# Designs tried in a protein design chat: VH-VL binders against q8ixk2r445to577. Part 32

Target 1, 133 residues: q8ixk2r445to577
Amino acid sequence: FFGMLQNKGLTDYCFDYNPPDENQIVGHQVILYLCHGMGQNQFFEYTSQKEIRYNTHQPEGCIAVEAGMDTLIMHLCEETAPENQKFILQEDGSLFHEQSKKCVQAARKESSDSFVPLLRDCTNSDHQKWFFK
Short names: E, the ipSAE of ESMFold2; O, the ipSAE of OpenDDE; V2, 0.75 times the mean of E and O plus 0.25 times the DockQ between their complexes.

## First folded at step 19 (VH-VL; framework fv_traxivitug)

Design j05 (at its last fold request DockQ between E and O 0.81; V2 from the best seeds 0.00; counts 0 for: pae E 2.1 > 2)
Fold by OpenDDE, fold request of step 24:
Structure j05 (fold): chain C 133 residues (1-133), chain A 120 residues (1-120), chain B 107 residues (1-107)
Amino acid sequence: as target 1 above (133 residues)
Amino acid sequence: QVQLVESGGTLVQPGGSLRLSCAASGFTFSKYWMTWVRQAPGKGLEWVANIKQDGSEKYYVDSVRGRFTISRDNAKNSLFLQMNSLRPEDTAVYFCAREGYQSLYYFDSWGQGTLVTVSS
Amino acid sequence: QSVLTQPPSVSVAPGKTARITCGGDNIGWKYVHWYQQKPGQAPILVVYYDSDRPSGIPERFSGSNSGNTATLTISRVEAGDEADYYCQVWDRSYDHVFGGGTKVTVL
């Protein structure tokens, strides 16, 4: 699967990654923004290694969850996907992070009304359902 | 370091034409959306036009559509703004700006601008 | 078209805190960016994505965005902070939109 990763509950919002520049690709937080087909920042790939890959730049980035965090941070992809980069996109649209055993939910950014994907306890909320468009 | 240097601004008569240039350095020009923003004397900032990395997409503010053309030459690290049918209200300092890497949401680098004056 | 509204001017004493607002319908649902512009100079990005600070920008500069108002906060204001400040958003329908700008005067 590849393309824009759109949230079901938060209508018309997609995964969005915005590195500061071409030389600072990793270490920054994935956010949500209105879905659009203009920028490379909303193109992701779900791989057979269960990665959510940011492959519009080389070297490619993979979304990871750092220890103790609930945010999605871009790391470099590795030959063998590390445990903190593994997600299961289930048939019902839920996006499950294997290591934390939590689901990715569209939520408010801290100290802002803007939106980010955050790890939360898994529910049946449409805000935890995602699909590629 | 990132540098953007505008040139070409001058005095022109209404109905005239002018071509602005922006010379970029200190970064991989071809990897960024580029934009023109203008500022009339004593006024605020107004987005004018932007162009995708490969030039395949161009967008304009309504007031300049059909009169202005944005273009780029990635081999020369250059951004251009062809301005035709100029009007007095086009008088402004024109800034060249780099948009966020692959994002196009904000402008992280700006040139010093070049003044375009349209007057009879 | 989206409209961003800023107060024309804000006055602040040295060492105090300046707050510059940017109003817009449901602006809290969008990411707001802020620029500083001194006379005769190019604008400089000082806050982006509501509250993130670019490298090299002092921590005295901070931002927030909620409801219909985004705010740029400048703490411990210095004489050098005197400038025009602009908010900006990207609208997929109308592209980039700037606020009218706020002139910050350090008394």
Scores: ipSAE 0.750, ipTM 0.919, lowest interface PAE 0.8, mean pLDDT 94
Fold by ESMFold2, look of step 19:
Structure j05 (fold): chain C 133 residues (1-133), chain A 120 residues (1-120), chain B 107 residues (1-107)
Amino acid sequence: as target 1 above (133 residues)
Amino acid sequence: QVQLVESGGTLVQPGGSLRLSCAASGFTFSKYWMTWVRQAPGKGLEWVANIKQDGSEKYYVDSVRGRFTISRDNAKNSLFLQMNSLRPEDTAVYFCAREGYQSLYYFDSWGQGTLVTVSS
Amino acid sequence: QSVLTQPPSVSVAPGKTARITCGGDNIGWKYVHWYQQKPGQAPILVVYYDSDRPSGIPERFSGSNSGNTATLTISRVEAGDEADYYCQVWDRSYDHVFGGGTKVTVL
């Protein structure tokens, strides 16, 4: 799949990536923002290796979660996807992180009313369901 | 590192036309939305127009739509603003600004501006 | 069109804290960006995404955004912080909106 990765429960919110500049795309947190498709920062590819790729930039970025963390951050993609970069987009829309055994949820950012994707225990919440548009 | 240099601002009669230019350097120009922001003397900042990386989409504040045309030449790292049917209320310093990388939420780099005065 | 409301001015003594507010309906659901502009100069970005600082902006500059109010906080104010400050959001209707500006006077 390729497009905007949208949350079902938080209507009109999409994965959104905003590195400081074209030369510093690693290590920053993925956020959620209103879907608009006007910048290339809301376009991601879900690959057969179960990666979520930021492939509108070269070299491509891959979303990862570091051990013990719950935030989604950008790493460079590798030829073979590392375990922390593997997400299963299930038929019910849940986005399961294999290494942690947790699901991606739209969650409120601590210092504002803004939302970010975070790992949480898997539930049936629509806030844990995602689809490409 | 990033540089934006505006030119073309001058005194012009009401109803006249001007073309502003902005020369960009220090970044990959074609990867950024570019914008014009203006500031009337003694007043605040007002967004005027922006243009997509490939020039295919352009947006304008209501007060200039139909009179101003934003354009870009990615081969020459240049941004332009064609201003027609100028009015006294268009008098302002016009800033060239770069939007965020692959996004359009904020302005991370600004030129020093060029003054346009519309007066008899 | 969205409207962002800022106080026209704030006075603060050197070494004290200045708080500059930016009011808007449900502004907490949007990311707010802040610019400093000194007389005769171009604006510079001092805070973006509510609370992030560009490289070279001191930690004295911080921001928050919740409910209907975003706030730029300048701790340990110096004479060099005297400037106009603008908040800004982007509306999905393709418009950038600036607040009216706040003149910070250091006395």
Scores: ipSAE 0.591, ipTM 0.873, lowest interface PAE 2.0, mean pLDDT 91
ESMFold2 (binder alone), look of step 19: mean pLDDT 92; pTM 0.941
OpenDDE, look of step 19: ipSAE 0.685; ipTM 0.908
ESMFold2, look of step 20: ipSAE 0.561; ipTM 0.866
ESMFold2 (binder alone), look of step 20: mean pLDDT 92; pTM 0.939
OpenDDE, look of step 20: ipSAE 0.571; ipTM 0.885
ESMFold2, look of step 22: ipSAE 0.580; ipTM 0.869
ESMFold2 (binder alone), look of step 22: mean pLDDT 91; pTM 0.938
OpenDDE, look of step 22: ipSAE 0.689; ipTM 0.912
ESMFold2, fold request of step 24: ipSAE 0.496, 0.535, 0.556; ipTM 0.855, 0.862, 0.874
ESMFold2 (binder alone), fold request of step 24: mean pLDDT 91, 91, 92; pTM 0.930, 0.934, 0.934
OpenDDE, fold request of step 24: ipSAE 0.694, 0.731; ipTM 0.907, 0.914

## First folded at step 20 (VH-VL; framework fv_traxivitug)

Design i01 (at its last look DockQ between E and O 0.07; V2 from the best seeds 0.00; counts 0 for: pae O 9.4 > 2, placed apart)
Fold by OpenDDE, look of step 20:
Structure i01 (fold): chain C 133 residues (1-133), chain A 120 residues (1-120), chain B 107 residues (1-107)
Amino acid sequence: as target 1 above (133 residues)
Amino acid sequence: QVQLVESGGTLVQPGGSLRLSCAASGFTFSKYWMTWVRQAPGKGLEWVANIKQDGSEKYYVDSVRGRFTISRDNAKNSLFLQMNSLRPEDTAVYFCAREGYQSLYYFDSWGQGTLVTVSS
Amino acid sequence: QSVLTQPPSVSVAPGKTARITCGGDNIGWKYVHWYQQKPGQAPILVVYYDSDRPSGIPERFSGSNSGNTATLTISRVEAGDEADYYCQVWDRSYDYVFGGGTKVTVL
């Protein structure tokens, strides 16, 4: 699966990654923003290694969850996907992070009305449902 | 260090044409969306046009569509704005700006601008 | 058609805090970016994605965005902070939109 990773509950919002510059590709937080369909910062791929790849840069970035965190941070992809980069995209649209045992939920950014994907306890909320478009 | 240097701004008569250039350095030009933003004398900022890394996508503010053409030469690290059928209301300082890396949302670097004056 | 509304001017004494607002319908649902422009100079990005700060921008500059108002806050204002400040958003329907700008005068 590849393309825009769009949230079901928060309609018209997609995974979005905007590193500050070409030399700072990793270490920043994945956010949500209006789906624009023009690729680039909103182009992701779900791989057979259960990675969510930011597939517009070489070397490629993979979404990771750092210890004790609930945010999605971009790391470099590795030959063998590390445990903190493995996600299960279920048929029902739920996006499950294996290591943390949490689900990815569209949520409001702290101290803002803007949106970010955050790890939360798994529920049946549409805000935890995602699909590629 | 990121540098953007505009050139080509001058006095032209209404209906005239002008081509602006922007020379980029200090970064991998071909990896960024580039944009033109203008500012009329004593007025605010107005987005004019932007162009995708490979030039395959171009977008314009309504008031210049059909008259202005944005283009780029990645081999020469250059951005261009061809302005035809110029109007007095096009009078402005035109800034070359770099958009955030692989983004379409904000402008993280700006040139000093070049003044275009359209007057009879 | 989206409009961002800024106060035309804000006056602040040195060492005090300046707050520049940017109003828009449900602007909190969009990411707001801020630019500083001094006379005769190019704009400089000072805040992006509501509250993120570019490298080299002092911590005195901060941003927030909620409801119908985004705010650029400049704490411990210095004479060098005197400038025009513009808010900006991107919208898939309206492309790039700037506020009208706010002249910050340091008294």
Scores: ipSAE 0.465, ipTM 0.862, lowest interface PAE 1.2, mean pLDDT 93
Fold by ESMFold2, look of step 20:
Structure i01 (fold): chain C 133 residues (1-133), chain A 120 residues (1-120), chain B 107 residues (1-107)
Amino acid sequence: as target 1 above (133 residues)
Amino acid sequence: QVQLVESGGTLVQPGGSLRLSCAASGFTFSKYWMTWVRQAPGKGLEWVANIKQDGSEKYYVDSVRGRFTISRDNAKNSLFLQMNSLRPEDTAVYFCAREGYQSLYYFDSWGQGTLVTVSS
Amino acid sequence: QSVLTQPPSVSVAPGKTARITCGGDNIGWKYVHWYQQKPGQAPILVVYYDSDRPSGIPERFSGSNSGNTATLTISRVEAGDEADYYCQVWDRSYDYVFGGGTKVTVL
């Protein structure tokens, strides 16, 4: 799939990536923002290797979660997807992170009213349901 | 370092036309949305227009729609603003600005501006 | 967002903290960006996405945003911080909205 990855419970919010510049696309946190489809920063590809790719930039970025962390950050993609970059988008809309065995949830940042995707224990909450548009 | 250099600002009579230019350097111009922001003397900042990376989408503040045309030449790293049917309220310093990488939420780099004066 | 409201001015003693507010209905649902503009100069971005700083902006500049108010905080204010400060948001209706600006005077 290629498109905007939207949250069911947090209506009209999409994965959104905003690195500082064209030369610093690794290591920054993925956020959620109102879906608009402008500027290339809300477009991701879900691959057969179960990666979520930021492929509007070359070299391509892949969303990862580092060991012991709950935040989604950008790494460079590799030929074979590392385990920390594998997400299963299930038929019920849950987005399961294989290595951590947790689900991606739309959550409010601790310090503000803004939203981010975070890993949480899997539930049936609509805030853990995602779909491509 | 990112540089944006505006030119073309001058005195013009109401109803006249003027073309502003912005020369960009220090970044891959074609990868960024570009914007014009203006500031009337002694007043605050007002967004005027922006343009998508490939020039296919253009947006304008209501007060200039139909009179101003934003354009870009990615081969020459240049941004333009064609201003027609100028009015005294268009008097301002016009800044060229770069939006965030592949996004359009904020302006991360600004030129020094060029002054447009519309007066009879 | 139709209007962003800033106080016209703030006075602060050197070494103290300046707080510059930006009011807007449900502004906490949008990311707020802040610009500094010194007389006769172009604006520069000092805070974006509510609380992030561009490279080269000192840590004494910080921001927060919740409810109907975003705040730019400048701690340990120096004479060189005397400037106009603007908040700004973007709306998917293709609106960029700036606040009216706040002049910070360092006494």
Scores: ipSAE 0.623, ipTM 0.883, lowest interface PAE 1.9, mean pLDDT 91
ESMFold2 (binder alone), look of step 20: mean pLDDT 92; pTM 0.942
ESMFold2, look of step 21: ipSAE 0.575; ipTM 0.873
ESMFold2 (binder alone), look of step 21: mean pLDDT 92; pTM 0.938
OpenDDE, look of step 21: ipSAE 0.009; ipTM 0.622

Design i02 (at its last look DockQ between E and O 0.69; V2 from the best seeds 0.00; counts 0 for: pae E 2.5 > 2)
Fold by ESMFold2, look of step 20:
Structure i02 (fold): chain C 133 residues (1-133), chain A 120 residues (1-120), chain B 107 residues (1-107)
Amino acid sequence: as target 1 above (133 residues)
Amino acid sequence: QVQLVESGGTLVQPGGSLRLSCAASGFTFSKYWMTWVRQAPGKGLEWVANIKQDGSEKYYVDSVRGRFTISRDNAKNSLFLQMNSLRPEDTAVYFCAREGYQSLYYFDSWGQGTLVTVSS
Amino acid sequence: QSVLTQPPSVSVAPGKTARITCGGDKIGWKYVHWYQQKPGQAPILVVYYDSDRPSGIPERFSGSNSGNTATLTISRVEAGDEADYYCQVWDRSYDHVFGGGTKVTVL
């Protein structure tokens, strides 16, 4: 799949990535923002290796969650996907992170009204359901 | 170091035309949305127009739509603003600005501006 | 087009904290960006995405955004912080909207 990765429950919100500049695309957090498709920052690819790739940039970025963390951050993709970069997009729309055994949820940051994707215990909430458009 | 240098601002009569230029250096110009922001003397900032990396999409504030045309030449690292049917209300310092990498949400680098005066 | 309301001015003593507000309907659902402009100079970005700082902006510049109000906070204010400050949002792909600006005077 390739396109804007949208949340079912938080309607009209998409994965959105905004590194400081063209040379600093690693280590920053993925956010959620209103879907618009006007920039290249809302386009991701879900690969056969179960990666979520930021591939409108070279070298390509892959979304990861570091051990013990719940935030989705950008790493460089590797030839063989590391375990912390593997997400299963299931038939029910849930996005399961294999290494942590948790699901990606649209969540509000505690300090603001902004939204981010975070790992949470898996539920049947529409805030844990995702699809490409 | 990112640098943006505007030129072409001068005194023009109402109804006249003027073309502004912005020379960019210190970054890969073709990877960024570019914008014009203006500031009337003693007043606040007003976004005027922006243009996508490849020039395929252009957006304008309502007050200039149909009169101003933004364009870019990526081979020359240059941004332009063609201003037609100028009005006294267009009098301002015009700033060239770079938007964020692969986004269009904010302006991370600015030129020093060029003054356009529209008066009889 | 969205309207962003800022107080016209704020006075603050050196070493104290200045708080500059930016009001807008449901502004907490948008990302707010802040610019500093000194007389006769170009604006510079001091905060983006509500609370992030560009490289080279000191940590005493911070931001928050919730409900209908975003706030730029400048702690331990220095004389060099005297400037006009603008908030800005992107409202869909057509509208980069600035607040009216706030003049910060360090007395």
Scores: ipSAE 0.523, ipTM 0.858, lowest interface PAE 2.5, mean pLDDT 90
Fold by OpenDDE, look of step 20:
Structure i02 (fold): chain C 133 residues (1-133), chain A 120 residues (1-120), chain B 107 residues (1-107)
Amino acid sequence: as target 1 above (133 residues)
Amino acid sequence: QVQLVESGGTLVQPGGSLRLSCAASGFTFSKYWMTWVRQAPGKGLEWVANIKQDGSEKYYVDSVRGRFTISRDNAKNSLFLQMNSLRPEDTAVYFCAREGYQSLYYFDSWGQGTLVTVSS
Amino acid sequence: QSVLTQPPSVSVAPGKTARITCGGDKIGWKYVHWYQQKPGQAPILVVYYDSDRPSGIPERFSGSNSGNTATLTISRVEAGDEADYYCQVWDRSYDHVFGGGTKVTVL
């Protein structure tokens, strides 16, 4: 699966990654932005290793969850996907992070009306449902 | 260090044409969206046009569509703005700016600008 | 298509806090970015994605975005902060839109 990773509950919002520059492509937070269909910062791939890859840069970035955090941070992909980079995109659209045992939810950014994907306890909320488009 | 240097701004008559250039250095030019923003004397900032990394997509503000053409030469790290059918209201300092890496959303680096004056 | 409204001017005493608002209909956009422009100079990005700060920008500069209004806050204002400040958004119609700008005067 590849393309825009769009949220079901938060209509028209997609995974979005915008590193500050070409030399700092990792270590920053994945956000949500209005889906624009132009690729680039909104182009992701779900791989057979259960990674969510930011597939617009070499070396490629993979979404990771750092210890004790609930945010999605871009790391470099590895030959063997580390545990903190493994996600299960389930048939019902839920995006499950294996290590934390939590689900990725579209949520409001702190002190803002903007949005970010955050790890939360798994529910049946459409805000935890995602699909590639 | 990121550097953007505009050139080509001069005095032209209404209906005339002018080509602006922007020389980029200090970064991999071909990996960024690039944009032109203008500022009329004593006025605010106005987005004019932007162009995708490979030049395959171009977007314009309505007031310049059909008259202005944005282009780029990645081999020469250069951004261009061809301005035709110029009008007095096109008088402004024209800035070239770099958009965030692989982003369409904001401008993280700006040149010093070049002044275009359209007057009879 | 979107319109961003800023106050034309804001006056603030040194050491005090300046707040610059940017209002508009958020249909078609969400994140707001801010630029500082001093006379005769190019704009400088001071806040992006509502509240993120570029490296090199002092922590005195902060941003927020709630309701129909984004706000740039400059705490402990210095004489060097006197400038024009512009908010900006990217509209889903693929247009970049700037506010009208706010002149910040340090008294």
Scores: ipSAE 0.325, ipTM 0.811, lowest interface PAE 2.1, mean pLDDT 92
ESMFold2 (binder alone), look of step 20: mean pLDDT 92; pTM 0.941

Design i03 (at its last look DockQ between E and O 0.78; V2 from the best seeds 0.00; counts 0 for: pae O 7.4 > 2)
Fold by OpenDDE, look of step 20:
Structure i03 (fold): chain C 133 residues (1-133), chain A 120 residues (1-120), chain B 107 residues (1-107)
Amino acid sequence: as target 1 above (133 residues)
Amino acid sequence: QVQLVESGGTLVQPGGSLRLSCAASGFTFSKYWMTWVRQAPGKGLEWVANIKQDGSEKYYVDSVRGRFTISRDNAKNSLFLQMNSLRPEDTAVYFCAREGYQSLYYMDVWGQGTLVTVSS
Amino acid sequence: QSVLTQPPSVSVAPGKTARITCGGDNIGWKYVHWYQQKPGQAPILVVYYDSDRPSGIPERFSGSNSGNTATLTISRVEAGDEADYYCQVWDRSYDHVFGGGTKVTVL
């Protein structure tokens, strides 16, 4: 699966990665923004290694969850996907992070009406449902 | 050092044409969306046009659509704005700007601007 | 079509805090970016994605966005902060949209 990773509950919002420059591609937070299909910042791939790759350059970036965090951060992909980079995109659209045992939810950014994907306890919320478009 | 340098701005008569250039350096030009933003004398900023990395997508503000053409030459690290059928209201300093890496959301690098004056 | 409303001017004494607002319908649902422009100079990005700060921009500059108002806050204002400030959003319907700009005068 590849393309825009769009949220079901938060209509018209997609995964979005926008590093500050070409020399700082990793280490920043994945956010949500209006789906536009125009830029590579919204192009992601779900791989057979259960990675969510930001597949726009080499070396490739993969979404990771750092210890103690509930945010999605871009790391470098590895030949063998590390545990903190493994996600399960379920048939029902839920995106499950294996290591944390939590689901990715479209959530409001702290002190803002903007949105980010955050790890939360798994529920039946449409805000935890995702699909590629 | 990341840098953008505009050129080509001059005085032209209404109905005339002008081509602006923007020379980029210090970064991989082909990896960025590029934009033109203009500012009329004593006025605010107005987005004019932007262009995708490979030039396959171009977008314009309504007031210039059909008259202006944005283009780029990645081999020469250059951005261009062809302006035809110029009007007095097109008088402005024209800035070229780099959009955030692989994004269309903000402009993180700006040139010094070049003044275009359309007057009889 | 999409309109961002800024106050035309804001006056602030040195060392005090300046707040520049950017109003728009449900602007809190969008990411707002801010630019500083001094006379005769090109704009400089000072805040992006509501509250992120580019490298080299002092931490005195901060941003917030909720409801119908985004705010650029400049704490411990210095004479060098005197400039025009513009908010900006991207909208898939209206492309890039700038506010009208706010002139910040340091008294």
Scores: ipSAE 0.016, ipTM 0.641, lowest interface PAE 7.4, mean pLDDT 90
Fold by ESMFold2, look of step 20:
Structure i03 (fold): chain C 133 residues (1-133), chain A 120 residues (1-120), chain B 107 residues (1-107)
Amino acid sequence: as target 1 above (133 residues)
Amino acid sequence: QVQLVESGGTLVQPGGSLRLSCAASGFTFSKYWMTWVRQAPGKGLEWVANIKQDGSEKYYVDSVRGRFTISRDNAKNSLFLQMNSLRPEDTAVYFCAREGYQSLYYMDVWGQGTLVTVSS
Amino acid sequence: QSVLTQPPSVSVAPGKTARITCGGDNIGWKYVHWYQQKPGQAPILVVYYDSDRPSGIPERFSGSNSGNTATLTISRVEAGDEADYYCQVWDRSYDHVFGGGTKVTVL
C-alpha cells in the first residue's frame, strides 16, 4: 500500500507532489511526472481509510478534491478521513473518488505538455488505471 | 531567514586538495537534498554534485568523479565538498545550494559562493 | 536531456518585454526552471516548474514550456532586470543541466 502510484496508460508516469517548502504543504496541486523514486515527492500510502497519504512529511498530507473541482489538492489528514479524501483503488486499477463518483485520469493540461491527475467520468481507459510500484 | 554560507575557497596548487564547507540555517537541513554548483570566471553555471537527505546517495558530474567527495553532517547543518587532485579547470566560484523540498528538480536557495583558484 | 541552448544575449528597452528562450530536444516533457544572476552575485530562482514564481518574484516574470522550447518572459522590463538568465532541467541521466546563459541588457 506504499510506493509510487503509477499510471498504466501514461507509461512510467507517477503521482508527484512539490510543495514550495516544508511549511507550505497544503493547498497545492498533485501532478504527474516521470517515475524516478529518487525524491520523497513520489511516495504515497494508500490506507485502510481509503486515503492517499503523502506521509514522508509530518504532519501528513492527504489528497482531496474540493467540491465542484476536478483537481487533486493536498489537505492535512484528519483522524477520520473526510468524504472528499476517500478514493477506492479498485481491482481493475481504477481510482474512484467516492464523493464525486468520478475516476482519476491522467490528463494533459491544455496548451501544455504537462500531465496532471484529474477527475473525469469513469471509463475503461488505461489512463484511468493506477497501480503501486 | 533561510541562509547558506560557504567557506574554504582559496588559492591551491595543481594536484592539491581543498575542503569546502557550507553552513545552513533557517530550515530543517536533514529534509533537503543539497547541491554544489560551480561557475568558472566568465562562464556559465555547472552542476558538480548532490547528496540525498540522509547522505546515503551521492552523484557527481563526470569531470570530478573520483576526485571530489560530497558529504553532510545533519547534526551540524553542514555540507562539505572534499576536492582532491585539483586541476586548473576546477578554478571557479563554488555555490552551495538547497534543492526543492522533498524533490531534486531545482535549487531554491543559494549561498554567495566561495572562490577556488587552482594555479601555479 | 544533455544540452540546453540559450541565445547569448538579448537587448530590450525599459518598459518593453524580454523573451529568453531555452531549446532542448522534447524539453516540454520536463519542468524548466529559471535563475537570475547579477554580476558578482549568486543566482536566484525566478521561475520554477515552467511557470510558477517563488514568493517575492514579481508577476512580470512568467514562463512557458512546450515542444522543444521553454521561454522566460519579463514584461515591463526595468533597469534592475539586467542580469544573466539561466534555464535548467533535472534529468535522471545527467542530473541538473543548465543552459549556457543569456545576458539581458536594458538600454
Scores: ipSAE 0.608, ipTM 0.882, lowest interface PAE 2.0, mean pLDDT 92
ESMFold2 (binder alone), look of step 20: mean pLDDT 91; pTM 0.939

